# VH-VL binders against Uncharacterized protein AF_1118, part 5

Target 1, 158 residues: Uncharacterized protein AF_1118, of Archaeoglobus fulgidus (o29147)
Amino acid sequence: EDFSMDAEQLAVVLLKNTISNLEMSNKFVEILDNSGSDSVYQNLWGVIYGALAVMAVNNEVTTALLDEVSKSQELSSKVGDAINSLGENSTVVFGDVNGSKGLTLILRKESEVLQNGSYPYSDNETLSEAYARVVAEFTSRSVDFIVKLFSKIDEAWV

## First folded at step 25 (VH-VL)

Design CC1 (from BB4 with light chain T53D)
Fold by OpenDDE, fold request of step 26:
Structure CC1 (fold): chain C 158 residues (1-158), chain A 122 residues (1-122), chain B 107 residues (1-107)
Amino acid sequence: as target 1 above (158 residues)
Amino acid sequence: EVQLVQSGAEVKKPGSSVKVSCKASGGRFSSYAMSWVRQAPGQGLEWIGRIIPIFGTANYNQKFKDRATLTVDKSTSTAYMELSSLRSEDTAVYYCARSDYYWSGRNYFDYWGQGTLVTVSS
Amino acid sequence: DIQMTQSPSSVSASVGDRVTITCKASQGISTYVAWYQQKPGKSPKLLIYWVSDLQSGVPSRFSDSGSGTDFTLTISSLQPEDFATYFCQQHNSYPLTFGGGTKVEIK
């Protein structure tokens, strides 16, 4: 992607991506719901458990890595320098309370784009409409999915 | 209704270049990407590349990376495909096709141009 | 590149017949498959995208299914206007690729 766009353009792209991601998530849930198989939920618990297990292992690896870093003054210094650099450039990176630069500028622009309600997403929807739609659908589908998923906890490990 | 209208048929000699245009109307040109797809006679469809008009950024099928150039004129909602160093194998109907511009799984084409026949012959 | 192997290359059928076309992806592409109809001398027309999302205006006799690598397009009851060539396309990753096409012709 080209990052030479202005803040408004970037905001539009980011919003579009967010909407798209939610649509993808909704589609995934829809597919699961339409599968017609209770085993999908049981198997999904397996996937979730697996993911949690991987995360746990990853945390151990990360901890081990951090321990190694801590044993090296050079490596610790590099980490410290990185943090200092970020701190020294905090305003540039994160912006200010006025949203004039950095991340706050992007967030402000996203807000403006959504509030205007005139920016296009598709031929049929504005960004605001699309965002509202997918959020509503995501919420509805997520709740339904969670209920179904949790209703199968007792069967998940059979 | 969304329409994509392409330029007329072209007859070219090997080694020359061709530039095909695709004018969009009835839709939001800035909300979509434009791809180019070709179809040799009696053959399947081959994706050439995609351009995002609002950004002017294009990505290409590696097969065409050195010969294809995609451009747009946002003021006229027109996309262009230029193919250089033409070969006989480039003889095909070339289509412009609209899609969303999101990297993850949105690159299906809801509207197509009528096609432009490019014939490469010595 | 992801290859889309479409089969059969042609099928002879009669009006009212159930027609099934398959596409196999060389790797997992989730549900990111689109189907197109193309009539002679015309551009492709989008039928279905993202597996099961029917394009507006497309008759309900068209449906698809699949996930991962195996996908199918089904015409439940073939109509006279359905005689055409059909293509699958993966819209999962670049470069975008199409199946070889299936010509549905009159028996």
Scores: ipSAE 0.097, ipTM 0.684, lowest interface PAE 2.9, mean pLDDT 87
Fold by ESMFold2, fold request of step 26:
Structure CC1 (fold): chain C 158 residues (1-158), chain A 122 residues (1-122), chain B 107 residues (1-107)
Amino acid sequence: as target 1 above (158 residues)
Amino acid sequence: EVQLVQSGAEVKKPGSSVKVSCKASGGRFSSYAMSWVRQAPGQGLEWIGRIIPIFGTANYNQKFKDRATLTVDKSTSTAYMELSSLRSEDTAVYYCARSDYYWSGRNYFDYWGQGTLVTVSS
Amino acid sequence: DIQMTQSPSSVSASVGDRVTITCKASQGISTYVAWYQQKPGKSPKLLIYWVSDLQSGVPSRFSDSGSGTDFTLTISSLQPEDFATYFCQQHNSYPLTFGGGTKVEIK
């Protein structure tokens, strides 16, 4: 019955989500690049300006929380209460600078999990290996994408 | 190739218990969760629960919480499901099924065992 | 618990026919539906894990659609190997739940 997880287990789950989301984002960039069209990059300046150059990490926990809120029939009153509660409890929710509580504890545990090197991601990779792979691909593709995008700015504004 | 091989069919009396095994090969056992799903004759599929081998923790469908126990033996890459206080309505094929262990929204089963028929009759 | 109501219970069809199977969730489940194929005496096989995302090796004649509560699986041109029972599964919330199944039979 008990779906609770300690901070280390949560860190592992969140890292798997982060890696999976980066894999999907890298595939999206690959699809754009494989289109082979310079006009695709020119047209994207106004539509995706800043969005694809910043890979927004999708947090499955945040998605699940948003899904749960959207199921509520009394959103207006709960939204107000949640905003006030978050402001009054920000250290409890987000944690302290040293990562001893809240979200900063989870982020510290994620870093520790990656440094450990023992946690698996898939049949073929550990979390560390998968994270290194997706970040390397993201960095490489982002540089290529940005260079292509900026090289077409004169054509977009002629 | 990932393979999940389950123990053989069982015939049990009401009130007894059964323990079904599921041996994994061809993949990394500790990278995934193992769920158990049953299918009564002519009925749909029911999720019983899951276990995450690397954490050693199990989560159960509330319907089965008081009767089901999921365990793993990481050294043999084997998952086990024990169901106690058996009744005739527990007659079903029991499957182990592999999934990832995301928070929610991505818990589907990419590999299934061959199934173990458990028959509960007097 | 989210109930998945699947219809029809069975479909009689010929090779080449277009077959549509529906699932209705008792609550909104976004696009988090999976579809499985099960042949007699065999385990279920994953076809689709999100709306429009086919599992590797699944033929492109399988597709699905839907969001929220109403979902469909479509087989655009039925092949001999497609005669089986099909199940939907929501993977939005625990406990994970399945539809009752749709048997696709030869006419």
Scores: ipSAE 0.013, ipTM 0.592, lowest interface PAE 7.3, mean pLDDT 74
Fold by ESMFold2, fold request of step 26:
Formats: C-alpha cells, structure tokens, sequence
Structure CC1 (fold): chain C 158 residues (1-158), chain A 122 residues (1-122), chain B 107 residues (1-107)
C-alpha cells in the first residue's frame, strides 16, 4: 500500500535510513582497516592513479563528444529538453529558499528533527544521539583512511 | 529482554469482530513499529499491517484494509489489532511482531508474540 | 505485491545432512530478504535479516546467499533442533510478503 507522510515523518524516516547507511559505510571502512593493509592501500593507490589518468583523457574525450553533440540537432534537442524539464520543475524538486517545499523543506525538517533531541532511534539512543555517533565515527574513519592512503602514496613515490 | 505478550485464544461467530492485544516490555516501545502477521492452520505467514506508535500511523495490506484496525496505547506499551466481519477463512494464529520502520528494506521482525488463536465458526 | 516462491515445500533429511532452501521473488528485491525458523506450536524466530548477516545467537551452520530475485538458505550440517519449518520474507517494499514455507522433517 502507498504510504502518505507529512514532511516531519518523512524526515524521520530518511534520517533513520541515512544513519543505517552510514553504519554500513563505517563497517566497510573498518574491514578495509583490518585487511592486509599494505596490499589493499597499494591497490587502491593504483586504482586512484589510473582513474586520474583516465579522467584526464576522458575530459578531452568528453570535450570532443560535446562538440559532436553541438553539431547534432537530435542530441542537442535531447539535452536541451532535459535541462528545460528540470528548470520548469525546479521548485517542485528543489523547493524554495524558505524551505516550504521540495528538497529544502525536507532538509529543514531534518534539521528540526535533529535539534529536537527527543525522537527515539533504538532501545538506547535518540535519533540525534545516533546521528551524532555515526557521523563522528564516519568523519574520524574517513580522516584516518585519507591519512593512511596518502602516507602509502608518499611511500610508494619515494 | 524484549518480550511481546498477547491476549488469549478466542472463538468467534462469522460476521463478528475480534480485538487482540500485544503488550511490549523490555524495550523502548516508541522506537519501533509493530506489525501483525497471521498464520492459517498448516499454512504460511501473511502480513496484515503495521503501526508506528510515535505517529499513530498505520499501514495495511490491501487485503485487510477495510476490516483491520491497528491501534496503540503508548501509556501501557500495548498494540491492538481489531479484525471485523470475520469469516471462516480468518481462522488463524495472529502474531504481533516488532520491526524498525523504513520506507523500503530492513523491515524484518526481530521479536514475535506467542500468537493468539482466533477460531471463526458456526 | 512481490510474490515469494519458496521451494521445496518439504524436505526429509537426516542429522548431519546439508539442506538447501530456495526463494524466488517476482521482482528484484536487492538483498532485502529475511529468513525465519518456526518450530511446531511456536512463533517464528529470525535467523537472517539480509544476505550474509546472522541474527545474534544463530549458529554459524546457517548461511544464505543471493541477490535480486534468487535467494537460498543453507544449513550445512543439520542438527536435531533444526527440524522445523523455514520461511523467507522480502522486506524491500510493502506489503511485506513471505514464502510459502519449507518443512524440514526427520527421515
């Protein structure tokens, strides 16, 4: 059955999903930290370096493709139609500056829910407590991961 | 320890209504959703609906939407399922079951009540 | 509604046997499948809440696999306490739906 929710209820549900997704991401980073770290980081460095090289080539290929698209009436029309459709529906999708509809309404409601501090998440945590925990852990693990990655890159280049 | 304790077995006539209770303890009632699932004799499981206590909002399987009513009493941590216009095919064991609530995925039942047999006959 | 087709409907097996139970969803459900064990006269008990994640206290002989539409539950070495009926459940979308069940019996 279709579910109808007001913006506050939707914000709570979306925050619960976000917390859960960050818990998974934190677990993935933990697995990377506990792997045979030198080989994993070396492989990731090779993948990142290869991706940067491909990105440089892809930028030139992308420019050439855009040139060909600009010459094609059919392709240019498709791109223009998509841009116009998004622009014509921008208030429905993105909302307004005061957060009365669209994505800005949802973001405002999420902020209000987190500021409330009384919404429950689990047996032991409120929603804001869980959110703070997962964000702090994700931030800490991401910083540690970046430091380790660049330390291995520096080691490989020396 | 989370525990869901349901009301006792009931025998009902066709056309009547039944209201089954499910009292939760050992967890935070307001953090989860409560679903109702039934099992006809010798058969599989069928989801009836769920209610989110902090919102009071219930969602129903289309099959039961016109006959089922899910409610909660937050002060007693008790969920209720009322099924009206009973028919003989409604004879089943009715379970309450706890889950998280998301719009999709991860909505599985970690704790179940002991079940309430509802028999509809004669 | 997403239909969950569970097979086989029953299995006769001996202690120590490997048992495999299959569920097929009528639509893609990613990895959002849960498995339950139900012993006679008792309520269902959660075993696995998505592919590869066991509920706390569930023996390691239980495992599952699959993605999309095809899912399996495996009991690697059947024990006396495993003779029960098993159900799959999709938890991707509403209404939540269950497979028809697989009864694992003593041979």
Amino acid sequence: as target 1 above (158 residues)
Amino acid sequence: EVQLVQSGAEVKKPGSSVKVSCKASGGRFSSYAMSWVRQAPGQGLEWIGRIIPIFGTANYNQKFKDRATLTVDKSTSTAYMELSSLRSEDTAVYYCARSDYYWSGRNYFDYWGQGTLVTVSS
Amino acid sequence: DIQMTQSPSSVSASVGDRVTITCKASQGISTYVAWYQQKPGKSPKLLIYWVSDLQSGVPSRFSDSGSGTDFTLTISSLQPEDFATYFCQQHNSYPLTFGGGTKVEIK
Scores: ipSAE 0.017, ipTM 0.591, lowest interface PAE 6.9, mean pLDDT 75
Fold by ESMFold2, fold request of step 26:
Structure CC1 (fold): chain C 158 residues (1-158), chain A 122 residues (1-122), chain B 107 residues (1-107)
Amino acid sequence: as target 1 above (158 residues)
Amino acid sequence: EVQLVQSGAEVKKPGSSVKVSCKASGGRFSSYAMSWVRQAPGQGLEWIGRIIPIFGTANYNQKFKDRATLTVDKSTSTAYMELSSLRSEDTAVYYCARSDYYWSGRNYFDYWGQGTLVTVSS
Amino acid sequence: DIQMTQSPSSVSASVGDRVTITCKASQGISTYVAWYQQKPGKSPKLLIYWVSDLQSGVPSRFSDSGSGTDFTLTISSLQPEDFATYFCQQHNSYPLTFGGGTKVEIK
């Protein structure tokens, strides 16, 4: 009735979403490879440099903003109070080393779910099988992607 | 090949209950969610609810929450929908339909049962 | 609940015509729209599960577009087997909801 989940059920759903995200990342690399042109990787450097230029301007704006915050006792105090509150509640938010609460509980449950070979992902795979498959593909395709991308860096600097 | 085979047509009196079955084969029953969708004669589709067999949990469209009960028998790969306090407007074809159970973005129905006509007649 | 408003409720068309069906969501649903075809006496059949992602075995004359709240299904050149009722469905959030349907019939 309510969309409530215990930590194990949440871990299963989060693992399914992680696998799906990796499958999509692998598909992006596959699309680039199927383009049939090295110019895609060269042009991608142009997009990357455009994004870096925007980020540089954004960092300058952020630095100016932080300067104004540092000049305000009220704003600096609010930032300090937030940091203190997080520190005072760190175990609730992040959890403990045994994984009994917080984020470490979710990570422990994900590990337990992957070790339990009975959790299904699809008609043909368990969660652990699917995760191993997408990680292996992601690793291989990421290496190929990076090699291809950086092999064209000198042509993008002109 | 995934198949969803439903129980046969039923004729019921107002105020009674009906229980429709949906047997899954050719896939992994525990990997997915099973939804129930109905279609009144000459009308559109209406989602009743879904159940996730591996968790045993069900969620309902609020319209049906007080009258619908979804269950599963994992050992026979069979889902059930029970609708109580039947009224004439409950006359419809009832479908089971398979989906996944992601947070969002993949909760569409890739396989459907053949439908079960439930007629509520005075 | 997310309301899916589908239009038109029916369209009369000839073989070879282009047919366009519209769905509007009452709030943003990203690209999480599915489209179904239902022939008389049959259960619905999935056509599209994300905008522009066709189910296996679906002819390329079926396409869709849209994001956010406004979505369309297009049949570029209507074939005899395409005379059916079509439904949109949002799968962004529960409860899952359908449009009212569009009957495509022969002129």
Scores: ipSAE 0.012, ipTM 0.574, lowest interface PAE 8.9, mean pLDDT 78

Design CC1 (from BB4 with light chain T53D)
Fold by OpenDDE, fold request of step 26:
Structure CC1 (fold): chain C 158 residues (1-158), chain A 122 residues (1-122), chain B 107 residues (1-107)
Amino acid sequence: as target 1 above (158 residues)
Amino acid sequence: EVQLVQSGAEVKKPGSSVKVSCKASGGRFSSYAMSWVRQAPGQGLEWIGRIIPIFGTANYNQKFKDRATLTVDKSTSTAYMELSSLRSEDTAVYYCARSDYYWSGRNYFDYWGQGTLVTVSS
Amino acid sequence: DIQMTQSPSSVSASVGDRVTITCKASQGISTYVAWYQQKPGKSPKLLIYWVSDLQSGVPSRFSDSGSGTDFTLTISSLQPEDFATYFCQQHNSYPLTFGGGTKVEIK
């Protein structure tokens, strides 16, 4: 992709991306709901457990790496320099409370785009309409799914 | 209903250039991206590039980067594909095809033009 | 580039038959695969995208499955109007690429 775009263009792309991500999430929830069997929910808890186990192992690896870095002044200095560089450029990167720079500028532009309400998403919806739709759908579907999933937690761990 | 109407067939000599047009109607031109795909006789489909009308930015298949130029006229909802330094192997039906412009990979084509045959021969 | 290897190149079938077409990606592309139908002298028509999302107006006899590298298009009961060439396409990354096509012919 071409990154040569202004803040408004970036805001539009980011909003579309957010909407798309929510649509994907809704699709996954729908698929799981359609599978509908108790065994699916039980197995899903198994998958979640597995994922947590992997994350725990990854944390151990990360800790080991950090320990190794800490043993080297050169490596520690490089990490320190990176952090300092980010700190020195924090206003440029993250922006300010006025939304005049960095990420705050982008967020402000997103807000303006949504408030405008005239930017198109599809043949039938504006960005604002699409965003509202997917948020509503996501909220509805996710709550229902969570209730179903948690209702089976005892069975999954017995 | 969304329609993409392309310009007519072209006969060109090697080394020349061709410019094909694609006019969109029945939808929001600025809401989507326009890609160009070609198909040699009896062959598969080959993606040439994509342009996002609202931004005016284009991405190209590396194979065509030096020869293909994509443009749009937003006022007429028309996309253009120009291919230069034509060769005999460029003989194909060229399609314009609409897609969303997302980072999340919505680069599938829901509407297609009728195609434009470009014949390159001496 | 991601290569989409489609098979078979052609298949002979009768009305009412179950037809299966496969596409293999050279690398993992999640579920970002679309399927198209093309009749002679016509432009491709979108059937399915994002694996399982049926395009509006497409008959339910068309379905697909797959994730990662292996994908399948299925026509549960072939109809006379289904004799055509079918293409898969990955919409995961650039450059966008298509399978070589499968021609479904009358037996």
Scores: ipSAE 0.065, ipTM 0.695, lowest interface PAE 2.6, mean pLDDT 86
Fold by OpenDDE, look of step 25:
Structure CC1 (fold): chain C 158 residues (1-158), chain A 122 residues (1-122), chain B 107 residues (1-107)
Amino acid sequence: as target 1 above (158 residues)
Amino acid sequence: EVQLVQSGAEVKKPGSSVKVSCKASGGRFSSYAMSWVRQAPGQGLEWIGRIIPIFGTANYNQKFKDRATLTVDKSTSTAYMELSSLRSEDTAVYYCARSDYYWSGRNYFDYWGQGTLVTVSS
Amino acid sequence: DIQMTQSPSSVSASVGDRVTITCKASQGISTYVAWYQQKPGKSPKLLIYWVSDLQSGVPSRFSDSGSGTDFTLTISSLQPEDFATYFCQQHNSYPLTFGGGTKVEIK
């Protein structure tokens, strides 16, 4: 971000960024919800725990968190089970350094949109309208998704 | 089926070092942890340490912390245990054993190598 | 370190006998105990662990019980192939530790 711009310009940039992030997240949730497979929710826990584990290797803060997790037998077991579940498909899930698939693909695409000044909101709405819409949609989807996700948490550890 | 194949028997002098290998096949090497366990003749089992290949991190039994070094080669799905400053009491069969990806608490061993006899004698 | 005291160290039994092996932990370890079978010149074989009644391929005559500090492996009806040494192992905390073993011998 360029802090040489005025406050209003900065606000626009930040808002666009936020909208972009929410749109990407919303699309991701939509894809998962529309997968038609209950196993997606179970497997997603694997992704979450796996991602946290990977981040812990490269981030001291996350490492501290995992250290705390390691002190709990239950939490350690859950993380372990999740990682094991991802073992066969870790590359597919997390992707590669080129961002050709998995999570890295999503991140790359988001970055590209921001870099070229294109944003995934409608051209027929103002930024404020776009923000309001995206927030509303994401909130709605997230609540539903979270309920589904947590409903499968027990199955994830079996 | 998962198989763990270890290197052959070793005869070593006191004060020397030994490095035992364990090649894994039939499974995802990076999806599991590898531990090393030894068994002196007619004795019980003693856990030496564990390494998690994907992280490259190892934890050791305090008894062996200063003498044992665990490493892995992910490209060949091979785990290594090096034990230095060998003593006569280090004479034992050394096993590699696979366990799940748990930070703690679920470290049971579902697959074992065939064992490597290390004899330390002058 | 958690000590696993296994008893008896040896037992003589006949085919068809009920054999009970006990493992006592020096501190509470919930149900995190695994059992192994080892035959002479062979590697230990996993029999039972806490998240499953039996390991795949393990006969139903093997069973485990216990929680906290006292754990038991039971062979309901000893078969000829069951003569071996059995070990308990706690996987509650590091360092991982094993019982001293119980040799089941033919009477």
Scores: ipSAE 0.000, ipTM 0.557, lowest interface PAE 13.8, mean pLDDT 80

